# Ledger of designs, part 262: miniprotein binders against q56419

Target 1, 326 residues: q56419
Amino acid sequence: MEGRTLEEVQEEVFKRHGVLVPKKELEDLAKALEEAGLLLTEKVEARLKEEEEKLKRERPMRLAGLSYPEGEREARAFLEAFRASYPGEGEEARVLLMPHLEPSRVPEVYGAALAALEKTPPPERIYLVGVAHRPLKEKAAALPVPFQTPFGPALPDLPALQALDALLPFELFNTPLAFREEHSLELPLFFLKGRFPEARVLPLLVARRSPELGEALKVVLRDFPGLLVLAVDLSHVGPRFGDTPLTRTLAEEARRRDLGFLERLAEGEPEAALAFLGANPTRIDGVEVVASLLPLLRERKGKVLAHRLDLEAPTLSAVGAGTLVL
Short names: E, the ipSAE of ESMFold2; O, the ipSAE of OpenDDE; V2, 0.75 times the mean of E and O plus 0.25 times the DockQ between their complexes.

## First folded at step 20 (miniprotein)

Design l16 (at its last look DockQ between E and O 0.55; V2 from the best seeds 0.00; counts 0 for: pae E 2.7 > 1.5)
Fold by ESMFold2, look of step 20:
Structure l16 (fold): chain B 326 residues (1-326), chain A 105 residues (1-105)
Amino acid sequence: as target 1 above (326 residues)
Amino acid sequence: TEEERRFEWLFKHAREYLREGYESGNPEILRLAIELFKEALEIAKRTGDPEREALVLWYLAVAYFDLGDKEEARKYAREALRIAEKKGIEDVIEWAEAMLRWLED
């Protein structure tokens, strides 16, 4: 790297690849890469290809026994316990916003989603839109395979997925490895599959906002009606997220931004919701999904059923979660 | 001053790694954050800055907590508390005590 310090190289590597490497490790890594040659590269590529091929057949449960029970009987009891944690009534959802945060941290928010599903006629399919936590080759992606759940496999809606792929200016089925451990799909899917065991699924991830995705989905939803689910979390604040420790002022601001965002969405004004956040100083991760799906959210009025800014006391950090029906 | 610039760079990027490691669920990124925090800690010790030292120790406790290593998290939180109590760094006292109460068996 011409004319750069190791520190400048570190920063550039972090910006490009999301990992920061100490100076000594950078120097050692550079030497190791030069010495290892083509053979190591071939072994790494072969292993990655093997994992990709496995994901092209099915997506196994990764969080059973950790975030939800593995057995079907226990999983149904778990589902009903979460519904009981929200004493309110739901409302029919044509669009549902729900979290993907660890369920035990926000039980009433997931319970509110279940209450909405009780009022929602069983859909033929669910458009499940999560947030990519691993890089995608494009702005968005899908994985057209069965996702295993304790309630049986959630089968993909292949005709709807193919129609969506045909309308996009990029290959939709582009990054299978990004789905391997993607909890933003797995955790909401547990609740959705438990309530709608016959529904097929379009498992979608957004990495960066894509207006083309929203326009294409608007067309596909007319031909293939179903439930649209935005599986997103809200504010991320505190030291775990690189901030100062959570203070009452920071928590109040995060809550205000979460609720103001949700309320503007509930008014059918998604552009106003995005504008309300400005530079997104509390890192609401739903922004990229909402920005992609504007055509599906405009003029849809609804209701915020639940919200919680969940404090993780040991780290003085918090994540917001909400349930919105449109 | 050169060490001040290095400390600020390390602390800033360690916090970024802490966020990325937690968000991605990748323990190797969390371990990179820990290594940068440890290097920043050595600078804080050499420069005799107890506020920076206690602060970095507390962030190390957070990083180990996210890594799932309760024993290391407890150790760093206790070290942060000891320095903060001796030097009257009230914010870190509060933060370290909160973590230690949570980590009690």
Scores: ipSAE 0.375, ipTM 0.762, lowest interface PAE 2.7, mean pLDDT 88
Fold by OpenDDE base, look of step 20:
Structure l16 (fold): chain B 326 residues (1-326), chain A 105 residues (1-105)
Amino acid sequence: as target 1 above (326 residues)
Amino acid sequence: TEEERRFEWLFKHAREYLREGYESGNPEILRLAIELFKEALEIAKRTGDPEREALVLWYLAVAYFDLGDKEEARKYAREALRIAEKKGIEDVIEWAEAMLRWLED
């Protein structure tokens, strides 16, 4: 704890990891967090400051050589292989919902996204809205710097980002460190940059539903037209997520919720999609993103191109992924 | 009892950290989950609760698998299976056997 109060540690843990620890148990947990390197020691703080300073210039690749190839030639071959994994044809997208799951787990779902992008005229800019898997200071955030990809940097649309910031009741440019390792942006961006190399990008994260974001984006899109991309996964079920092992019943429920959610979105009824999930017992990842973007999803009809509930057999857990065009 | 409350708290938070670790991709969060599971395991051993012991051992296997440590995952899955077989805990037997089949080289 290094001289910090229990309240400060609790706040730090919550801000950094999204976990609220009861004060009565915080001392024991704080020790475990310290041993795990999760508390802000002097060393960790120095590292974080350095990383934050770097993020003022660019967001480097974190998953190159792991989730996708680092080299451009290999990356292009990777894109072609993923496209080939989806046997169907795409449709023109004004809004694209696609996964951010490890690509190798759901290649055909990413393939479906690529198929849709093939039918989509090159946009001037892409509004890429991901899920914050780390806490944000505000409900949503943006990082106005180049994101590195194997295809070169994805450059930010600064004018459009500034216009968005001006319409929000909070500071949009918050929590830069949340972007450092956020895969919900990096993985979709690989595919998007590969298909649209000249498009500017607005990298956005949503931690909590922000109706203000959807309303602001609706206005910004008038002056700054572009492709809206929701980078979201669907159900998360099984032991890795605190459940019992995947059963037929649990898998059927996950699929039902995933497809019911996507189908209602495809019908232009995003409120109905959210209502259908209720308390979201299968933990659909994209709920807060969809809830934030309601003004942009209403009355837009489209098509579900792909869905998969992907089993991780060793842990008896599964994650849902889908591709939807509007 | 106090020990039961402590176990339930640890087991709950360990599973929460397991989830957050997966979602964030942060291995340090997974390490925290492992530490909490280990403490829960010691309580289960001390209180003589083989059902809780077998269950926690299996979740440790899951956590190590998530970290990419297949060797430790296999170790804990085997131990979970051993305890579960000894005590007739059928669900954990099935889960541990399933994990071990997929962790074979």
Scores: ipSAE 0.363, ipTM 0.754, lowest interface PAE 1.3, mean pLDDT 88
ESMFold2 (binder alone), look of step 20: mean pLDDT 88; pTM 0.886

Design l17 (at its last look DockQ between E and O 0.84; V2 from the best seeds 0.77)
Fold by ESMFold2, look of step 20:
Structure l17 (fold): chain B 326 residues (1-326), chain A 105 residues (1-105)
Amino acid sequence: as target 1 above (326 residues)
Amino acid sequence: TEEERRFEWLFKYAREYLREGYESGNPRILRLAIELFKEALEIAKRTGDPEREAHVLWYLAVAYLDLGDKEEARKYAREALRIAEEKGIERVIAWAEALLRYLED
């Protein structure tokens, strides 16, 4: 048997754990381990197990001081500045769709979400459903631990999470590492925790559509009422995403698909919203979440409060974001 | 073929990490994407594939733009343009010119 190359180690670690370690870092680690007389794979596996065990206790902030301020006073001012970016009034939400795109790119879209939250009675708990950017072992996952925020820890609703896990035909808590860097939960959570400091959270990720998740959540929400949040982005077009350069025509198409999707959701017709997108040619990010949550979206009528197709001229690319209340 | 498979693997995940870093504002993820793009660039150079080389250079420029490192972004965008013009890679010419127009300002 031939020895493993660093390239093979890199790819094997990714297969087993969903973690990409650059070859340069493996080279540096291998050099240090040779000096200490240790095996490279043994050290990498121990490091990943340690990180996994830490995530079973809490999920720390990854974006404080980057996408939002790390101090509570500054964070509160930041949150209020976003509300001011949307001059309109919100509406009460039982279901809220909001983005997870870096907030400064779409300030009025996050402001619209805050406007909806100010009209929404403080919930006992928030079902926060994001999009997995790392592989999950199952179609969906949760991490039943406190998520740190500048406003204090967002505490998990353990009874509701346990009830959800009991109703699913798969293990819900088996991919902690997928949450380590997941911004689709952290960025929306900043706004939600800032506005509802007493609410507990069910932090959920979807990788692939799961009808079982939607059916289970419908049962759990009956016994554990709360706010359902779909933390999803819309169209992704242009070279940044491996697509042709943004043109006026492509931007108009992306906007039409974003709004047509949101408007059909606002009519209580989530199946029609998915059918409208067909093969999803502008890569709307929310389709797997919506497809999982159909039982919770049917017949719920509401309103699109905001939308922006965020144009990036230097890269000839754009990303869509919206705010929908149901 | 194995180097081509390795390039495709690196390029795919580097772009996914670039998107993630862009969407999150997380410089740690952007730097990871840069390291993966640099690995892919070395393969494109070794295999003498100017189309792959020019594309990777453009994505490196975008990654450094996202980090706020305009000097590195400009450097990689100019190199992407140089190769693309030399070899007639029209898509990358257009992309690099748009990026450099912004960076020169």
Scores: ipSAE 0.766, ipTM 0.904, lowest interface PAE 1.1, mean pLDDT 92
Fold by OpenDDE base, look of step 20:
Structure l17 (fold): chain B 326 residues (1-326), chain A 105 residues (1-105)
Amino acid sequence: as target 1 above (326 residues)
Amino acid sequence: TEEERRFEWLFKYAREYLREGYESGNPRILRLAIELFKEALEIAKRTGDPEREAHVLWYLAVAYLDLGDKEEARKYAREALRIAEEKGIERVIAWAEALLRYLED
């Protein structure tokens, strides 16, 4: 009975809060309780509530010293090195699609994003739309707090966030714990804050396609203009992701899917881009984000600045990344 | 069965955490993935499903590789290969051999 209860609690907490509590931690909590079921859930909820209260103040860095430098001076040098890895020139972006993969894997793709940002006038605000790697209570969510970066805090645009919330049929400010370790926001934000230190940010996550989000954002952008950033990766193929080992054929298919997707977006045809993927057999990450933002992507012409299919040799797997400006 | 359901849940989310850990480089997330895989492994052993066991062992090897622990990665990769060879699981044989080639250099 106790094991079932612990498993049920773990599953429930995960579904509700997007947080996995280790079984050992649950066991330790259960041992401290006379009655495991409701009391364990209450204790877990109380602890999670404390974590949520902390997130009401700020979102601390989680990947500083791991994926990017913690110190400002080192962080600036890091940005310069990534910019240098892309030999081309950027273009002005009103919409920027960039990766959220660990930067060292695809440096030139991030370099291309930086090149685009160099040609972009400093925006008042950045709508940063990432991918939820954890469950959300709703299709999309926002966290209206400062996000810490080596360049100082990225401050939220509260008026614009409130305007967005008012236009959505669901509560935008849901599942705050899903933001605690979400790299799809933290990694691109490093580059964005480094380039635009004064820009306010709207940190948004998409778990499932929400046409309502795109329609609402289209309205909000009229009163609150800014840069739209889609932080998405592309194909995920190979054994790491449950496929056969990377072959020339599989790599060609992944590239075809990635580039075909990006090129159709560059032509201002986001519906065609989605249709081109069909069942998405190479598991392009950005599908739900693009599907949510269709009203903002239609008829916008742009350019693919970079693409890479990064091989992980030990697992014979690969991940696609790209940079697109619109 | 309840055990099968639990296994599928664990294995699904362990792979999701592994992906997140790989993409972010976050060792905490990788450790969570490992915990779920280990629990899934125990279920696979108890239920006598060598295919599930071999797959979980390979993913554990990958997770330890991501953490930078080549020794544990090699251990789990060898065990995955052993079971896969004994049971004729060609898919895992190929995956484990590829991983071991990298870990032995």
Scores: ipSAE 0.738, ipTM 0.907, lowest interface PAE 0.8, mean pLDDT 92
ESMFold2 (binder alone), look of step 20: mean pLDDT 88; pTM 0.893

Design l18 (at its last look DockQ between E and O 0.83; V2 from the best seeds 0.72)
Fold by OpenDDE base, look of step 20:
Structure l18 (fold): chain B 326 residues (1-326), chain A 105 residues (1-105)
Amino acid sequence: as target 1 above (326 residues)
Amino acid sequence: TEEERRFEWLFRYAREYLREGYESGNPKILRQAIELFKEALEIAKRTGDPEREALVLWYLAAAYMDLGDKEEARKYAREALRIAEEKGIERVISWAEQLLRELED
């Protein structure tokens, strides 16, 4: 009975808060409480509440010193190196699709994003829409707090966030703990803050397609204009992702799907892009984000600046990444 | 069964955490994935499902590789290969052999 209770608590906490509490920690808590069930849940909830209270002030860096440098000087050099990795010129972006994959894996794709940002007038605000890799209470969420970066805090646009919340049929400010470790916001934000230090940010996560989000954002953007950024990766293929090893055929299929998706977006046909993927057999992770933002992507013409299918040879797996401007 | 349900839950989320850890490079997330895989492994051993056991061992090897622990990665990859060879699980044999080749200095 006790084991089932701990497992149920773990599942519930994960589903509710997007946080995995280690079983050992739950066991230790259960032993300390001498009671299982409701008391354990209450204690876990109390601890999580303390973590949430910290997130009410700021979202600290989690990947500084790992995926990017912590120091400002080193961070600037990092940006320059990534920009240098892309030999082309960018274009002005109203909408930017860029990856959230670990930067060192696809440097030229991030370089292409930086190239686009160089030709983009500094926005007042950036709508940064990432992928929730953890469960959210609602289809989408926002965290209205400063996000720490090596270039200083990215400050939230509270008026625009409030306007967005007012137009949504659900509470926008949900599941704050899902933002704590979410790399799909942190990694793109490094590049965005480095380029636009004065821009306010709306950090948004999408777990499931929300047509309401796109419609609401379309209205909000009229009063609160800014740069829309889709932080999404493309295909995930190979054994690492539960697939067969990367073959020439599988790689060609992944590239076909990635480029076919991006090209249709570049033509201003986001519905066609989604339809082209069908059941999404190569697991493009940006589907739910694009599906949520259809009203903002329709009839916008743009250009694919970069694409890479990055091979991890040890696992015979690959991840697609791309940069698109609209 | 309850054990099968638990295994499927653990194995699913372990892979999701592994993906997140791989994409971000966050060792904390990778360690969480490893914990879930280890629990899944124990269930697979108790239920006597060699295919599930071999798969979990391969994923553990991948997770330790992501952490930069080549020694532990090789250990789990070898164990995955051993079980897969004993039980004739061809796909895991191929995957484990490839991982071991790439982990060799």
Scores: ipSAE 0.672, ipTM 0.880, lowest interface PAE 0.8, mean pLDDT 92
Fold by ESMFold2, look of step 20:
Structure l18 (fold): chain B 326 residues (1-326), chain A 105 residues (1-105)
Amino acid sequence: as target 1 above (326 residues)
Amino acid sequence: TEEERRFEWLFRYAREYLREGYESGNPKILRQAIELFKEALEIAKRTGDPEREALVLWYLAAAYMDLGDKEEARKYAREALRIAEEKGIERVISWAEQLLRELED
């Protein structure tokens, strides 16, 4: 048997599973096994397979007690505090764009989403489209299982998910591990499930733009109507993101690009919104989702309810977040 | 150049993990980012690249700040500053000084 270095195991696991396991974690596991790198690889893969099998049954909360309260009573109070952070009234949404940035950074932006949900008749289902932060095997993925929340499980809409899968040129249920820590679904879902406790959910991730997804969703939404939610953040600027420190000029440019993008979406012109960003120099992460969903966004007029470019002074970096109803 | 390839790979994904941890508030992901930055730091030291070393140290300081560990954040920011001043790496001098001002406040 030929032993592998920890670096080779790390890279092999990433290649096969899209999970980058730090060497310290591999070292800890290897010490418990007393065996060479081959046995370490088998143990890591067995652990990942075990987690994958659990994810095929349900997706547990990862951020309870961190980004939101674990207990239901405290979670409801938390929702009300966020709603109070936005003094305005919402508007009915058939499509809602909301952030997935840590809620305490942009409380009024989440509050605006709650205000929109107040004006929105309870849907039978929510198409929740987030941004994959880990690699997917395909351009997009879904996980057809209950997602746990402090308000109870968000149940999957299996008939709608199966209809969507049938229309795509790739297997939709393709990368369960990518959902394990995916906050772009979990954070918005907390707010959505708290407001619409009876709605079923289609938890979707986009890694790379997929026109096929948008065309398929347009068909599925006609047969299975519901609320479409784009759970995306906007500009990412500053040293955290490989950029120069935020200046007034860079902040104004990022704000202008965020708002210009949102306003063009609000005019029902998603192609113009994408063209406005060009090469996307402020790294708006909503681009791949919008580019996938063009057929669902065309000709839908609406309103930008809120926007914030959240500045972090120690790093002179910022992330934009917005709330848009269509 | 294999170590340089591995550095770039680690550094890129450590920053992605840091972004994810920052956006989610998840300390497990932040600690994973820290370990990946530490791996990248080891490579930067072995290859004798002070700009890479200072840069990674700054990201480590930011990651510990996100965790609320001000002592570790100051430690890494001061080391980043020391190397950056010695080697004239102006951007890291600026970044480390800003971060230290906020931690001392």
Scores: ipSAE 0.698, ipTM 0.889, lowest interface PAE 1.4, mean pLDDT 92
ESMFold2 (binder alone), look of step 20: mean pLDDT 87; pTM 0.883

Design l19 (at its last look DockQ between E and O 0.75; V2 from the best seeds 0.74)
Fold by ESMFold2, look of step 20:
Structure l19 (fold): chain B 326 residues (1-326), chain A 105 residues (1-105)
Amino acid sequence: as target 1 above (326 residues)
Amino acid sequence: TEEERRFEWLFKHAREYLRNGYESGNPRILRLAIELFKEALEIAERTGDPEREALVLWYLAAAYLDLGDKEEARKYAREALRIAEKKGIERVIMWAEQFLRELED
């Protein structure tokens, strides 16, 4: 059809079938297909607006039955299996760094997070800071609604969120659709809500480093104390991530970058941790979050509980995950 | 060109969605990545760019692996290998051979 005139189509149809289709009818068909395309676009836009309005009321589970069980009883057993995969003892956390990678890939890293939560007094609220995997309208965002979990809804801490919003030079509640599929909040939240069923949550995403966020959170945490969670992954190496295939040397470098980053954070030296990464050649996922939260990480010492560089042999690619308590 | 711009746009976003689907285990995101890769593949075929074609086919194989569809993953990796061998695209030959070796059965 494209590359042929309507006259050529008309003549070809007549030659082939002995039927003369009026040119006006061919024009109307072409116009109707264009209008149908516009209708489909408008329908997509309307669906997105409707989803956005739903997200302003609650955030449903998107990974139940996929990454974790939907039923509460099964979900509790799931948590205990993950705790059992980490043979060590935890340590009380005022700040917890944990992954957001698919839990079955790094079970002992999530187990280490559970071990830390086991030693942590139940907080009134959790500041859950993930990594935005879709664009935000600003450097950071929150969604001040209940997040559904198999353990019941994780309720938002509205007063703390409002206080945070008031201190920022941008609107905090700015991109509801970015939360629709955001696993960096949902996966850690499953573990956090399972251990702290009464804690309220501040569900936060960072797209780009925001020093203003860290300064504002430092103020808000004084009036609204709670557990700060950095839900971040570490190195991303190999063809999946636009890198060369994993070699022994690249894997060793990724481990060095991951552990060096975590160890400097554990020494209370977040600026040194960022400087150690330089141009971030192994694409450590946590840098934008850490860079945003410097005031909350300085001089806070702790311990690296676990680390794994999870290798996928078919693609020669790997992702690092770690558990750090401060 | 507009087709070059559109290929790069599709390829970039398809890889971002593939990463997110891989990290989350979310089949809805993985299927979106697959659709974007298929659109990019159509452009690479239409523009006669075998390097881009083979590369996109390899990413399609990775996406189907993430969905747990090993047969479809093997199919795309074999196609990537066939084009890469015919055209001497050594990077994709290496990637596809490794992929197929690991997906025995």
Scores: ipSAE 0.743, ipTM 0.899, lowest interface PAE 1.1, mean pLDDT 89
Fold by OpenDDE base, look of step 20:
Structure l19 (fold): chain B 326 residues (1-326), chain A 105 residues (1-105)
Amino acid sequence: as target 1 above (326 residues)
Amino acid sequence: TEEERRFEWLFKHAREYLRNGYESGNPRILRLAIELFKEALEIAERTGDPEREALVLWYLAAAYLDLGDKEEARKYAREALRIAEKKGIERVIMWAEQFLRELED
């Protein structure tokens, strides 16, 4: 009976909050309680509420010392090395599409993003739109707090965030716990803050396509101009992701999908880019983000600066990453 | 059955967390994925489903690779291979053999 109760609690908490609590942690909590079930759920909810309260103040780094250096001096050297990995020159960006994959896997793709940022005048604010890898209560969400980086806190643009919230048919400030460990914001933000230390940030997550978000942002951008950044990865293929091993044919298909998607975006045809993917058999990550931002991508001409299909040989799997400027 | 339902739930979310851990390099997320896979493995062993068992073992190998633990990764890959060979699961045989070749010293 107790095991079923713990499993039910775990599933319920996940469904309600989008947070998976380890079974061991639930067991430890249950041992401290005379009664399982409702009391355990209440205890878990109380703990999650405490975590939410902390996130009302700031979002701490989660990947410092892992994916990037924690110290500022080392972090700057890291940025320079990544920039150096891309031999080309960038272009001015009004919209930047860049990856959120672990940087060491695709250094030249991040280097291309840095090259583009070098040609971009410092924006007052950055609209950073990531992918929600955890469930959200709504189609999209924002966290209006400082995000910690090695270069200091990335401060939120509260007026612009409030303006955006006012134009959306749902509460923008939902599911704060989804931001706690979301790498699709943290990793690109490292590079963005390093390049534009004075820019305010609007950290946004998309779980499902929201046409309302794009329309609202289009209006907000009139009064609150800034750089739009899409932090998205491309194809995910191979056994890790439920496919057959990476073959020449599968790799060619992944590249075709990735480049075909990016090229159509570069031509200012985001609807054509989405249509080109169809059922998205290679699992391009950025589909829901692009689908949400159509009004901001239409008719914008740009250039694909970099693309890589990064192979992990032990698992015969690969992930696509790209950098696009508009 | 309830056990099958639970297995599918665990296996689904374990793979999602593994993906997130792979993309981010976050060891906490990877450890969570491992926990879910281990519970799924126990169910597969108890219900006598060697295909599910072999598959979960391969995913565990991948998760430990992501954590940088090549020794444990090889251990789980070998076990995946053993079960897959015993039961003629060709897909997992291929994947496990490849995994072990790439992790050879």
Scores: ipSAE 0.723, ipTM 0.899, lowest interface PAE 0.8, mean pLDDT 92
ESMFold2 (binder alone), look of step 20: mean pLDDT 86; pTM 0.868

